# VH-VL binders against q96il0: the designs that were tried, part 279

Target 1, 167 residues: q96il0
Amino acid sequence: APERGAERRDTAPSGVSRFCPPRKSCHDWIGPPDKYSNLRPVHFYIPENESPLEQKLRKLRQETQEWNQQFWANQNLTFSKEKEEFIHSRLKTKGLGLRTESGQKATLNAEEMADFYKEFLSKNFQKHMYYNRDWYKRNFAITFFMGKVALERIWNKLKQKQKKRSN

## First folded at step 9 (VH-VL)

Design B49 (framework fv_ebrasodebart)
Fold by ESMFold2-Fast, scan of step 9:
Structure B49 (fold): chain C 167 residues (1-167), chain A 120 residues (1-120), chain B 108 residues (1-108)
Amino acid sequence: as target 1 above (167 residues)
Amino acid sequence: QIQLVQSGAEVKKPGASVKVSCKASGYTFDSYGISWVRQAPGQGLEWMGWISAFEGWTNYAQKLQGRVTMTTDTSTSTAYMELRSLRSDDTAVYYCARGEFYDERYFDYWGQGTLVTVSS
Amino acid sequence: QAVLTQPPSVSVSPGQTASITCSGDALGDRYAYWYQQKPGQSPVLVMYYDSKRPSGIPERFSASNSGNTATLTISGTQAMDEADYYCQAWDTSSDHVVFGGGTKLTVL
């Protein structure tokens, strides 16, 4: 994220909640965690006099957020699906049902799951490497444009000061 | 309405150069990149490279490195693609398409295409 | 250079489900994008980020990306869907965009 972030104080909503930015907010707004990615979305405030450079920065940050959310939503789905299939396969090999006598989902012990975790990590090693590389590239670009926006604002302020002193 | 309007068809001899233009309208030109994609008659799409409109950062396909140059003119919201040392296998429809200056992008708006014919 | 492999043609009757596949190593780690191109026209983006549909694209279009294979699915195929379809991904090793060879969808 561009900001360090503040500690979460809000209680997670129970059930399905509709996400809406606060009305008449003049600042960026941070929402509840997304159901699939488990990441908190940021809704960006758009000022009326947004410069082309400011718009480029905002769109880059929005696109990076979308990319990040999609990556983790897909990763979580893949993990859950492959874990469930592995558990079902092992239970079938043991001649066991998918449910315990108490009606709960049957589970495997840590030793039995070790093979799954090793396989999953191995399969996804390259994918996570590319994610980290792209994450660094994106944050470098965001920082670069943040610097340019800051310089633009300083330059405009100095120009305004010179105009007020000269005229 | 977002539009990319390209220059007209061209006929060139082998060894010549061609420069295709792509005029953008309906959006903030400086905030997006422009990619160039070509398609030989009856063939598929081939990516040539992209340019960031404001910064002028470029990334060219390896097989075209040294023969292609992409530029922009922000005052006219126009992108240009120049291909040098033309060969007969450069005969294709050349498209400009709007994308971002960053990788893993999709191309959401395309120009109408410019047919470049290279013949002896 | 990476390669994305598509079948050269797919034929369906109106109302049937069309399935167009795209396979390549890049798809294991990168997003798939899909374009529709009708004769004499420019390509049109129909799917992005593996499975997202742009506004204006009919709900009958859907897509997925699993392992090294991305699939574009058109349910209830209509005559107007007849076109060439291209998949696209990013090849990290060459730092380049790569397109599939294209699939001609015939609705007859």
Scores: ipSAE 0.012, ipTM 0.606, lowest interface PAE 8.6, mean pLDDT 82

Design B5 (framework fv_ebrasodebart)
Fold by ESMFold2-Fast, scan of step 9:
Structure B5 (fold): chain C 167 residues (1-167), chain A 120 residues (1-120), chain B 108 residues (1-108)
Amino acid sequence: as target 1 above (167 residues)
Amino acid sequence: QIQLVQSGAEVKKPGASVKVSCKASGYTFDWYGISWVRQAPGQGLEWMGWISAFEGWTNYAQKLQGRVTMTTDTSTSTAYMELRSLRSDDTAVYYCARGEFYDETYFDYWGQGTLVTVSS
Amino acid sequence: QAVLTQPPSVSVSPGQTASITCSGDALGDRYAYWYQQKPGQSPVLVMYYDSKRPSGIPERFSASNSGNTATLTISGTQAMDEADYYCQAWDTSSDHVVFGGGTKLTVL
């Protein structure tokens, strides 16, 4: 309500995701890295007269970004979880506790961790390969729609030129 | 509400063809894909193929290549699946299901199913 | 073609935790999806992207996917949960969707 927030300078100003000067078009805005995926989100500008085709393209780009962020958030979580499980398993096999005498986390040496990294890389090499294939398919779809949008804009520009001539 | 409504049950003789329809409502049809999944009596689910609603891209199960055709009519928000050269082992309930238009990976809404019986 | 392996049946008492497993090489690289099917009805998506629950699915449903084995867990199982459950994944070798053979959950 205005009665509580009006003209309060100490209130953090609500961030604008894009800058739009009165005489110019607005721009897309790039945000800070996501906590879990470590990827920067893109906030797309929505044109005043967005066509159904332009809306489909924007939606596809947004959904692809969400899919990409979810993949990397899950990948990072899986790595952390499997690493901890591997360390705990090996320490248990050796009859060692999970903490050192100083209270720090017990760790494996570099030779032992190499086994985990080799296994993880081998398993996730295929996963990353499939991710890249899916990323390729999604980018093909985006490019296809970008082409359609470009063609629509050319057609509309052509119609406007014809209309200008007939006047 | 999102809904997929399929055509009614059919009885066919071996060698005939069947064409099942799936009418979508409650969402923007062109933004999604449709997969077809069948289930023989007392058996599990078998994926048949996928079509993107607007683009018409298709991917068919290898087992059904040459016998199946999937199409869409965006003006009526309807997907079709035609299966030719029917055999008795094609007797099944045929489902349409909504998925991504660029990825055949999962299905969030399903039609009610169409029983196709192939017998002499 | 590669297939996903599920136990054919699982029986639990009301209030007990049911665990349904799904195993296959595809699950090491791809997401698992789970569907519930009651007699005479269409399948219903109950879990997607390994562990995500769709809106409208009770909180007692959860899932995980690790080491080529996906698990659907139903805590405090109720009579209404009695159904066939199917897992699903993408099989890269055949370049298409594959379903598990299905598990009949019986709540006695």
Scores: ipSAE 0.000, ipTM 0.543, lowest interface PAE 11.7, mean pLDDT 80

Design B50 (framework fv_ebrasodebart)
Fold by ESMFold2-Fast, scan of step 9:
Structure B50 (fold): chain C 167 residues (1-167), chain A 120 residues (1-120), chain B 108 residues (1-108)
Amino acid sequence: as target 1 above (167 residues)
Amino acid sequence: QIQLVQSGAEVKKPGASVKVSCKASGYTFDSYGISWVRQAPGQGLEWMGWISAFEGWTNYAQKLQGRVTMTTDTSTSTAYMELRSLRSDDTAVYYCARGEFYDEKYFDYWGQGTLVTVSS
Amino acid sequence: QAVLTQPPSVSVSPGQTASITCSGDALGDRYAYWYQQKPGQSPVLVMYYDSKRPSGIPERFSASNSGNTATLTISGTQAMDEADYYCQAWDTSSDHVVFGGGTKLTVL
């Protein structure tokens, strides 16, 4: 007989945050946030009768997702790396160790970190401007092609409804 | 199988124009872009420009200074690149290559190349 | 103006690891792509999106892009890997493709 009480799981399932949509999904499927980019990946459903326009939209969305995910993964890793290097350099200059007496990572106060944040933002200003420009361009293109696909689907649906009404 | 087949070699005099064709097969032509890349003898790759197959959007390299025109014919799945006012330093192998239709990022399939020789 | 810098030549012994670098500001905000070109042949895409390998390219090919430097790595090099290798990126500021100058790989 089934146990009525909730049994604690032995362990979390082994593995990774692998993105694997169900076979029977007839919709786009979203996965958990990526460890590095913090963005949720989307697996795009491919219809059997995908039109060239639908394929174009899907490819644009897939490419934009990959582009966007890679940008943020790289940016987050670069920020973390440079922040740690800055902290280690300043602590060494002060003659302090990398860890506190409690074993936690040693940190700098807000005043000391202000220069790092200012320099990081200034150094990456052009990169972020290019990202924003491309992000707007891509979203505009996606919206444009979504509109075209929607019109194509409306037209096809109207043809089907007209055929049924004629019967 | 995906294939890009280019027109044959051309010999032109300085000041003439050349028009190279690139016929695509094995994929949905309208869903991709075509880039043109040239390579002078013994030299590296030089990007000339890009065209979206269906929309006909173009983006040309600044160096070509309004003397290049790229077009497509979706009914024949063919891309064209016309280069005008030819100079001796335009002697090169000209390649067409398939790219993404919106932004030119990379080229996954290339034509066999067309040698254009500019000589008096 | 965007420039991608590659060493003009790299030489390795068969079975050794070849490393080809490509440096430029465009690589800081854009993906690196790599092409192999053998004499008299068209270029072939060997790596895309910094580190992804197209179907049909041997697993001994790998790549990375760190900071403004992309690296193509060929482990266990074979005589058949002798070719010119070109890196490529998209220059956002000019909306143009930029190619590296090319690296001749020689397997001695």
Scores: ipSAE 0.012, ipTM 0.566, lowest interface PAE 8.7, mean pLDDT 82

Design B51 (framework fv_ebrasodebart)
Fold by ESMFold2-Fast, scan of step 9:
Structure B51 (fold): chain C 167 residues (1-167), chain A 120 residues (1-120), chain B 108 residues (1-108)
Amino acid sequence: as target 1 above (167 residues)
Amino acid sequence: QIQLVQSGAEVKKPGASVKVSCKASGYTFDSYGISWVRQAPGQGLEWMGWISAFEGWTNYAQKLQGRVTMTTDTSTSTAYMELRSLRSDDTAVYYCARGEFYDESYFDYWGQGTLVTVSS
Amino acid sequence: QAVLTQPPSVSVSPGQTASITCSGDALGDRYAYWYQQKPGQSPVLVMYYDSKRPSGIPERFSASNSGNTATLTISGTQAMDEADYYCQAWDTSSDHVVFGGGTKLTVL
């Protein structure tokens, strides 16, 4: 075809994308779950002679992680707020106070809460679908840059070997 | 030291085409995308489209579909935007801006802008 | 087809807090980004991913995105902050970037 690029935003090939960063250095580590997003952050080791391509890969991984953190922190906050509003509304409809006679916070049973969960999931279905699409696009990009970095490292090793004349 | 330097101002007649260049320096060109954004005199920002340097993938604003073409030359680290069948309402400052590898992106560095005037 | 609505102008006294809003359906499921543009100059990124500040942007700049409304807040506003401010989001339905109409911030 004469066209070099897609006129529309195309999804990556339909294969399942897996988040597989470059082989972990002894300085890479996984931290505790973030208070707000409940996701575990990855702290990346920065090599002294990082190439521009390696730097781009690391920044893409860091930006993707930050995008994930922000998404889930906001989602968890929204869920908690709407859940409390739903509980208060239902308790008011039943003529019940916000606290039991024992002074504990009043709650709904699992059957009653099923209505909220179904409504919340349905309301946020499109948002979650777009999140999944973006997450796959980002991880596909990371995987390709990982491949480019691997090829660069192989090429550099071969180039060094050629300069070192040995029997 | 990251810079995007655009070509100079142009004056065109209605029906002509214009091709604006954007030369990048100070970073690995192929690792980022370039978006084009225009601004008519006294008006707001309008996104025109995006190109990914790693595969040359493009995504154009629907309003400009069929009139705009975006390309890159990795050997010179230069992005190009060609707009055809110019009308008077295409008079604007045209910006190139660096974004991430994918089309949904924020723009961290901008060119200085190129004024394109379409007048009879 | 998605629209991001900003007030055309906002005025504050020096040292006061300026608040610029941006509203649209796209902001309910997409991130907000903010740009500052001074006369005769290119736009400058001042906020990304709803609430993150790029290096070099003063701490007095902050932002949030709640419901379908994103807000840029400038605390202790200075004369140098006088500019046009644009919000940006991604419109999933049309698969393209959308900008707000812009807000002229005047520091009187």
Scores: ipSAE 0.005, ipTM 0.571, lowest interface PAE 10.5, mean pLDDT 82

Design B52 (framework fv_ebrasodebart)
Fold by ESMFold2-Fast, scan of step 9:
Structure B52 (fold): chain C 167 residues (1-167), chain A 120 residues (1-120), chain B 108 residues (1-108)
Amino acid sequence: as target 1 above (167 residues)
Amino acid sequence: QIQLVQSGAEVKKPGASVKVSCKASGYTFDSYGISWVRQAPGQGLEWMGWISAFEGWTNYAQKLQGRVTMTTDTSTSTAYMELRSLRSDDTAVYYCARGEFYDETHFDYWGQGTLVTVSS
Amino acid sequence: QAVLTQPPSVSVSPGQTASITCSGDALGDRYAYWYQQKPGQSPVLVMYYDSKRPSGIPERFSASNSGNTATLTISGTQAMDEADYYCQAWDTSSDHVVFGGGTKLTVL
């Protein structure tokens, strides 16, 4: 294909934002942070000659990412909901309206919010511990499979050298 | 077509053992795990355990530990579940189900079930 | 014994929205999964990873998991949806897969 033809080619609509992963990639791609989880997703490259073991590793990594995304999305939504409920409850207890004179949402000061943060962290301590346990378990499994994939590749190289010598 | 085909119904006496087979087809057998789930007549689902088809790792329900053994034969794409020291309350339909290659799993395809009746 | 609690039965009229709940400590930090079982048949996966539908499951099926309660929702319920529904999660404390007791959905 002519180089000058490539220079003239405009494949993107003017003024349109494109946020999709690269069309052609031979490696993993990292996306923008998710709105709910605040984590950056990884889009995994699939080789043409992917072995069953490599497929297992990729699936485990994809599933771990999805689990991680769901956990943090759920935690962030729970935090936001409970924070709003806490503020609403405290304002009612004080006999105050939910809006200021300027029409903005009424807020609590930092001292009052400290009670909420302390309660939320204490209530979610067990979830945090379970998350860490599972995170370590999943990373152990990923590391183990990465090791098995590495050994498979070494074995294939050794087999290839043996065949090359025999043939 | 992904399919799990189980062995036929069995009638056993208390104290005997039963071994149920589950033959997989339509997918790469060693890329997934197999779980066994049973259901007593008119009752709910009870997880018995999981096996990795490639690695042979197992995780058994604690109340069945010591009585159950799960194995796979990758050359025939077949999973096996053996339950020993059978009691009348082991009467159930036994299902094999395809899951993840790790033990925290869900079950996307199920065998047709094997009725095991334990009676004297 | 399963530590997930489901109502034993739910009844709805055709075209109404059915909601089936599943509650337990495991759901606070673990994914919920849902299965449909019709008489004499094997269970069928209808929802996974809290809110995802497998290929072939109608879009009228949806689900959520908030706090310790997961909910399966069937919009525009049809007679063909009559079945037992089971929720499932992983229980870290027992290192087990656990199932809910099951809910019989009746469409009258």
Scores: ipSAE 0.000, ipTM 0.540, lowest interface PAE 13.0, mean pLDDT 82

Design B53 (framework fv_ebrasodebart)
Fold by ESMFold2-Fast, scan of step 9:
Structure B53 (fold): chain C 167 residues (1-167), chain A 120 residues (1-120), chain B 108 residues (1-108)
Amino acid sequence: as target 1 above (167 residues)
Amino acid sequence: QIQLVQSGAEVKKPGASVKVSCKASGYTFDSYGISWVRQAPGQGLEWMGWISAFEGWTNYAQKLQGRVTMTTDTSTSTAYMELRSLRSDDTAVYYCARGEFYDETAFDYWGQGTLVTVSS
Amino acid sequence: QAVLTQPPSVSVSPGQTASITCSGDALGDRYAYWYQQKPGQSPVLVMYYDSKRPSGIPERFSASNSGNTATLTISGTQAMDEADYYCQAWDTSSDHVVFGGGTKLTVL
């Protein structure tokens, strides 16, 4: 299905999500969930003797995190906005108000909401496909570089052992 | 019981900014959004935008593009509207009003209004 | 041009029926809302969702929305109803809440 542009102005989240890891941390630090993406960010520890391969791996992991955060922040915003629009439109079609007799926020039943989920999934099918493809590619690349780093560490360990035994 | 109380009148020079507050009481603040509506002397109502007190998302009028920012502070049940780069034609009474949705919504409770005068 | 058009003024005698119209393309598929504003006061919601009346609003207030025209009707109009009346709708094309220009109701 072709990608549909926004039919209405997108609402942007206000402000910047921030987190600060503990000072002098010697480990990767996991932060609180981001306000918009609802994902927990990871702050990567940088060792003093980081190799070029280790740096490349860390940068790939950081870039993947940034990409993932942005995707889900945008997706959650779009989902929430379109869900509100759908509920409102259906209530208007039925001649129902947005509030119940008791003053509670009016809701649609599960069967009616199923129509929204079907529409949302269909509308965003290509976007979700491209996300999954890129997610697999990124995780493959990370795994590949993790393997390279492991091999480098084994090689360095072996070089050290051989040097001790050589004349 | 349900009440929206706004900050007092402001006098500003062209180019300045103004920030108006709207303190809500008598209901669950994050269950509703807040819209801002202004009215120039002797003129009609003009919608400025809406903010969700729960999700924090906003929707601003195109005419105010780049000049308005709406925020909320849930701990004090207060909404804020900041308007920058003020011009003389921004002179108006500014109202906050409670609404449920960012689009089709009834403004069932209104603040008392805040007069902002922009003059040299 | 205005997105929602209202007559600038309507005059009625006490006890007569006042009719205030609001016209615009947005009303064809969106709800109409109505507000009463007296001098020096904040607007008060008098009708919502085309035809629903809030608690505390007299039953002599009624409204409808047909085609591109919403109508606020006040039967047995009283001196206390003298005010400016504004209609409201969502304009999908501008992504805005829009108000009509307002109608001054005079009861003489």
Scores: ipSAE 0.000, ipTM 0.465, lowest interface PAE 18.9, mean pLDDT 80

Design B54 (framework fv_ebrasodebart)
Fold by ESMFold2-Fast, scan of step 9:
Structure B54 (fold): chain C 167 residues (1-167), chain A 120 residues (1-120), chain B 108 residues (1-108)
Amino acid sequence: as target 1 above (167 residues)
Amino acid sequence: QIQLVQSGAEVKKPGASVKVSCKASGYTFDSYGISWVRQAPGQGLEWMGWISAFEGWTNYAQKLQGRVTMTTDTSTSTAYMELRSLRSDDTAVYYCARGEFYDETYFDYWGQGTLVTVSS
Amino acid sequence: QAVLTQPPSVSVSPGQTASITCSGDALGSRYAYWYQQKPGQSPVLVMYYDSKRPSGIPERFSASNSGNTATLTISGTQAMDEADYYCQAWDTSSDHVVFGGGTKLTVL
């Protein structure tokens, strides 16, 4: 189905890059802020002996990151587009040009911009409430699985220590 | 001086794709958008879409949605327009033009045009 | 029906006033823009923001936008003004730029 919008079409969701130091000490790392979401992506290291539980946690964190990135990229895009449209409509109503004599984009006073911000926040209230609810659900799930992974690692270490004590 | 310089003429077969470039100079590329407008022989101007140079936001004409892709390379101050699944009625001169805003925009500078001929 | 409607052709004698109209609902709330195109050349912006003239465009060019009709006026028309003229506006219903069908101005 064709969709119209102001979204970049050349942006492909990238695969996860891996960073692994020469000493086999591989780590997660943080990238630069995404241009649209303004959030820093985390590139996840995938260990050779990843357990099914560790894989589930990693995939959940990757999926949550992608969901979060997409939400804020879309929100920021919508905000910027509607802000420009609002400014243009108000400038036309005043009979003013879109550029100042210095070549800068013409702007509205703080009172007029406050009207835009109030309207934008109001019409996006339900969307943000749903986002917050889903964000808490996702963080609860991540925390829960982090706890399960921690317990699994403790059990494995204890099991290894018992074997070492045996021989 | 402000200039938009487009790539050279192309001859394509039906079903092929064409990618036209538009290199901007003489202004801050990131501060403006680029529209693409085509004109079939003896016909009027048809707007194809717009892209913001810095953000990469796009808005495509309904008729071309799904066949057109617009991109920019800010490091070279170049805009690109790719049209896929070419038909004989895509034969036209393709123009890039500078436009600042998503809406309420005017095109103050135009490229020289790129003739794309689609024939068997 | 076309979103922006222009007459296909207008003829004037040298020195006379040419008037080219552009009609559409979008013009009631949006700016009109005008372009001149000579054979084999790129379009040139001749009017923007309904009635403003870019630097380099002769003073004999003027324009207005009243109700749903924008008008480009060329006073004291010269042979060099012979060209195709296109109006442009933002079409809110489709969320895109729309051009009029173009008017061929003949100066005889």
Scores: ipSAE 0.000, ipTM 0.490, lowest interface PAE 17.1, mean pLDDT 81

Design B55 (framework fv_ebrasodebart)
Fold by ESMFold2-Fast, scan of step 9:
Structure B55 (fold): chain C 167 residues (1-167), chain A 120 residues (1-120), chain B 108 residues (1-108)
Amino acid sequence: as target 1 above (167 residues)
Amino acid sequence: QIQLVQSGAEVKKPGASVKVSCKASGYTFDSYGISWVRQAPGQGLEWMGWISAFEGWTNYAQKLQGRVTMTTDTSTSTAYMELRSLRSDDTAVYYCARGEFYDETYFDYWGQGTLVTVSS
Amino acid sequence: QAVLTQPPSVSVSPGQTASITCSGDALGNRYAYWYQQKPGQSPVLVMYYDSKRPSGIPERFSASNSGNTATLTISGTQAMDEADYYCQAWDTSSDHVVFGGGTKLTVL
């Protein structure tokens, strides 16, 4: 049914694809590309002695990943749906069938598709501007917290050396 | 050059056990998993299970009735698959294959296969 | 229970397009992977993540996954493409990797 197909295609994926089990090595693990967003999700390593600052950084990176995954899954779905609707509408206007003699979906040539791409880019320009703004804002915040974590780790090493010398 | 080299052919009696080895080279062994896939003569591929190389975490196919054990030795970059209580229908070529993930995995490199014949 | 169903055989003439289908509920939500196996040889990965081609696989190979059906397409089929082809997916209900029954591609 069309309603069933539209419902499934319009539903954004919840969360990320499942990953391999955690490893003892102290690093993040990268999963396969998500079917809808086509982005590879990261499984973040959680150290046993995670500081509150390290936890804030990790949660910020996890939240940014989820935001990014949802954005691109929705964008890709919207693009595919609107492209198909445009092609069908254009073919109907020309009195052409939706399938070729070989049974494949009928398509428009590059010149005919130029109107769709122009309209899609124009329609989504503001959305992409807001995405870029938020992307830079999130990356600035992540970089800032990465700097704070790095300083915390350096300070902790210095404290350990001082304590060892005083003993 | 990434390679998976398996042990040689085995002939076993029903009720016996077989242990097949798979020696990996050309990549960081601990960073990947190994799956075992078998193929009976003239039949299709049947997945047996997966093991993470470093941690030794496993996921086994239900059909094997708890008869399979997979292990690794990171010092020799070798994976092992032991199948117990062998039956005539366990006669197959057994493959090891490199797979990165617990689920949603694909197999980019395969061993040459080990023929295990179970005959009475 | 057949989790992934493939036709047992497909025949094409050299230069024709071969299409091999793989159907099952798992493909609705999971990636399809494809392997080529020639007699006496190990399987070789030819497609992954529904439609991606590994390095070294000719551009004549393409694939798609729509609804519950994945399709491997070989354009301009050559004699060297004659082999058994297996699809693969993750079966969430059993928490296992599953393979299709295999399709023998004959090029005559």
Scores: ipSAE 0.000, ipTM 0.474, lowest interface PAE 16.3, mean pLDDT 80

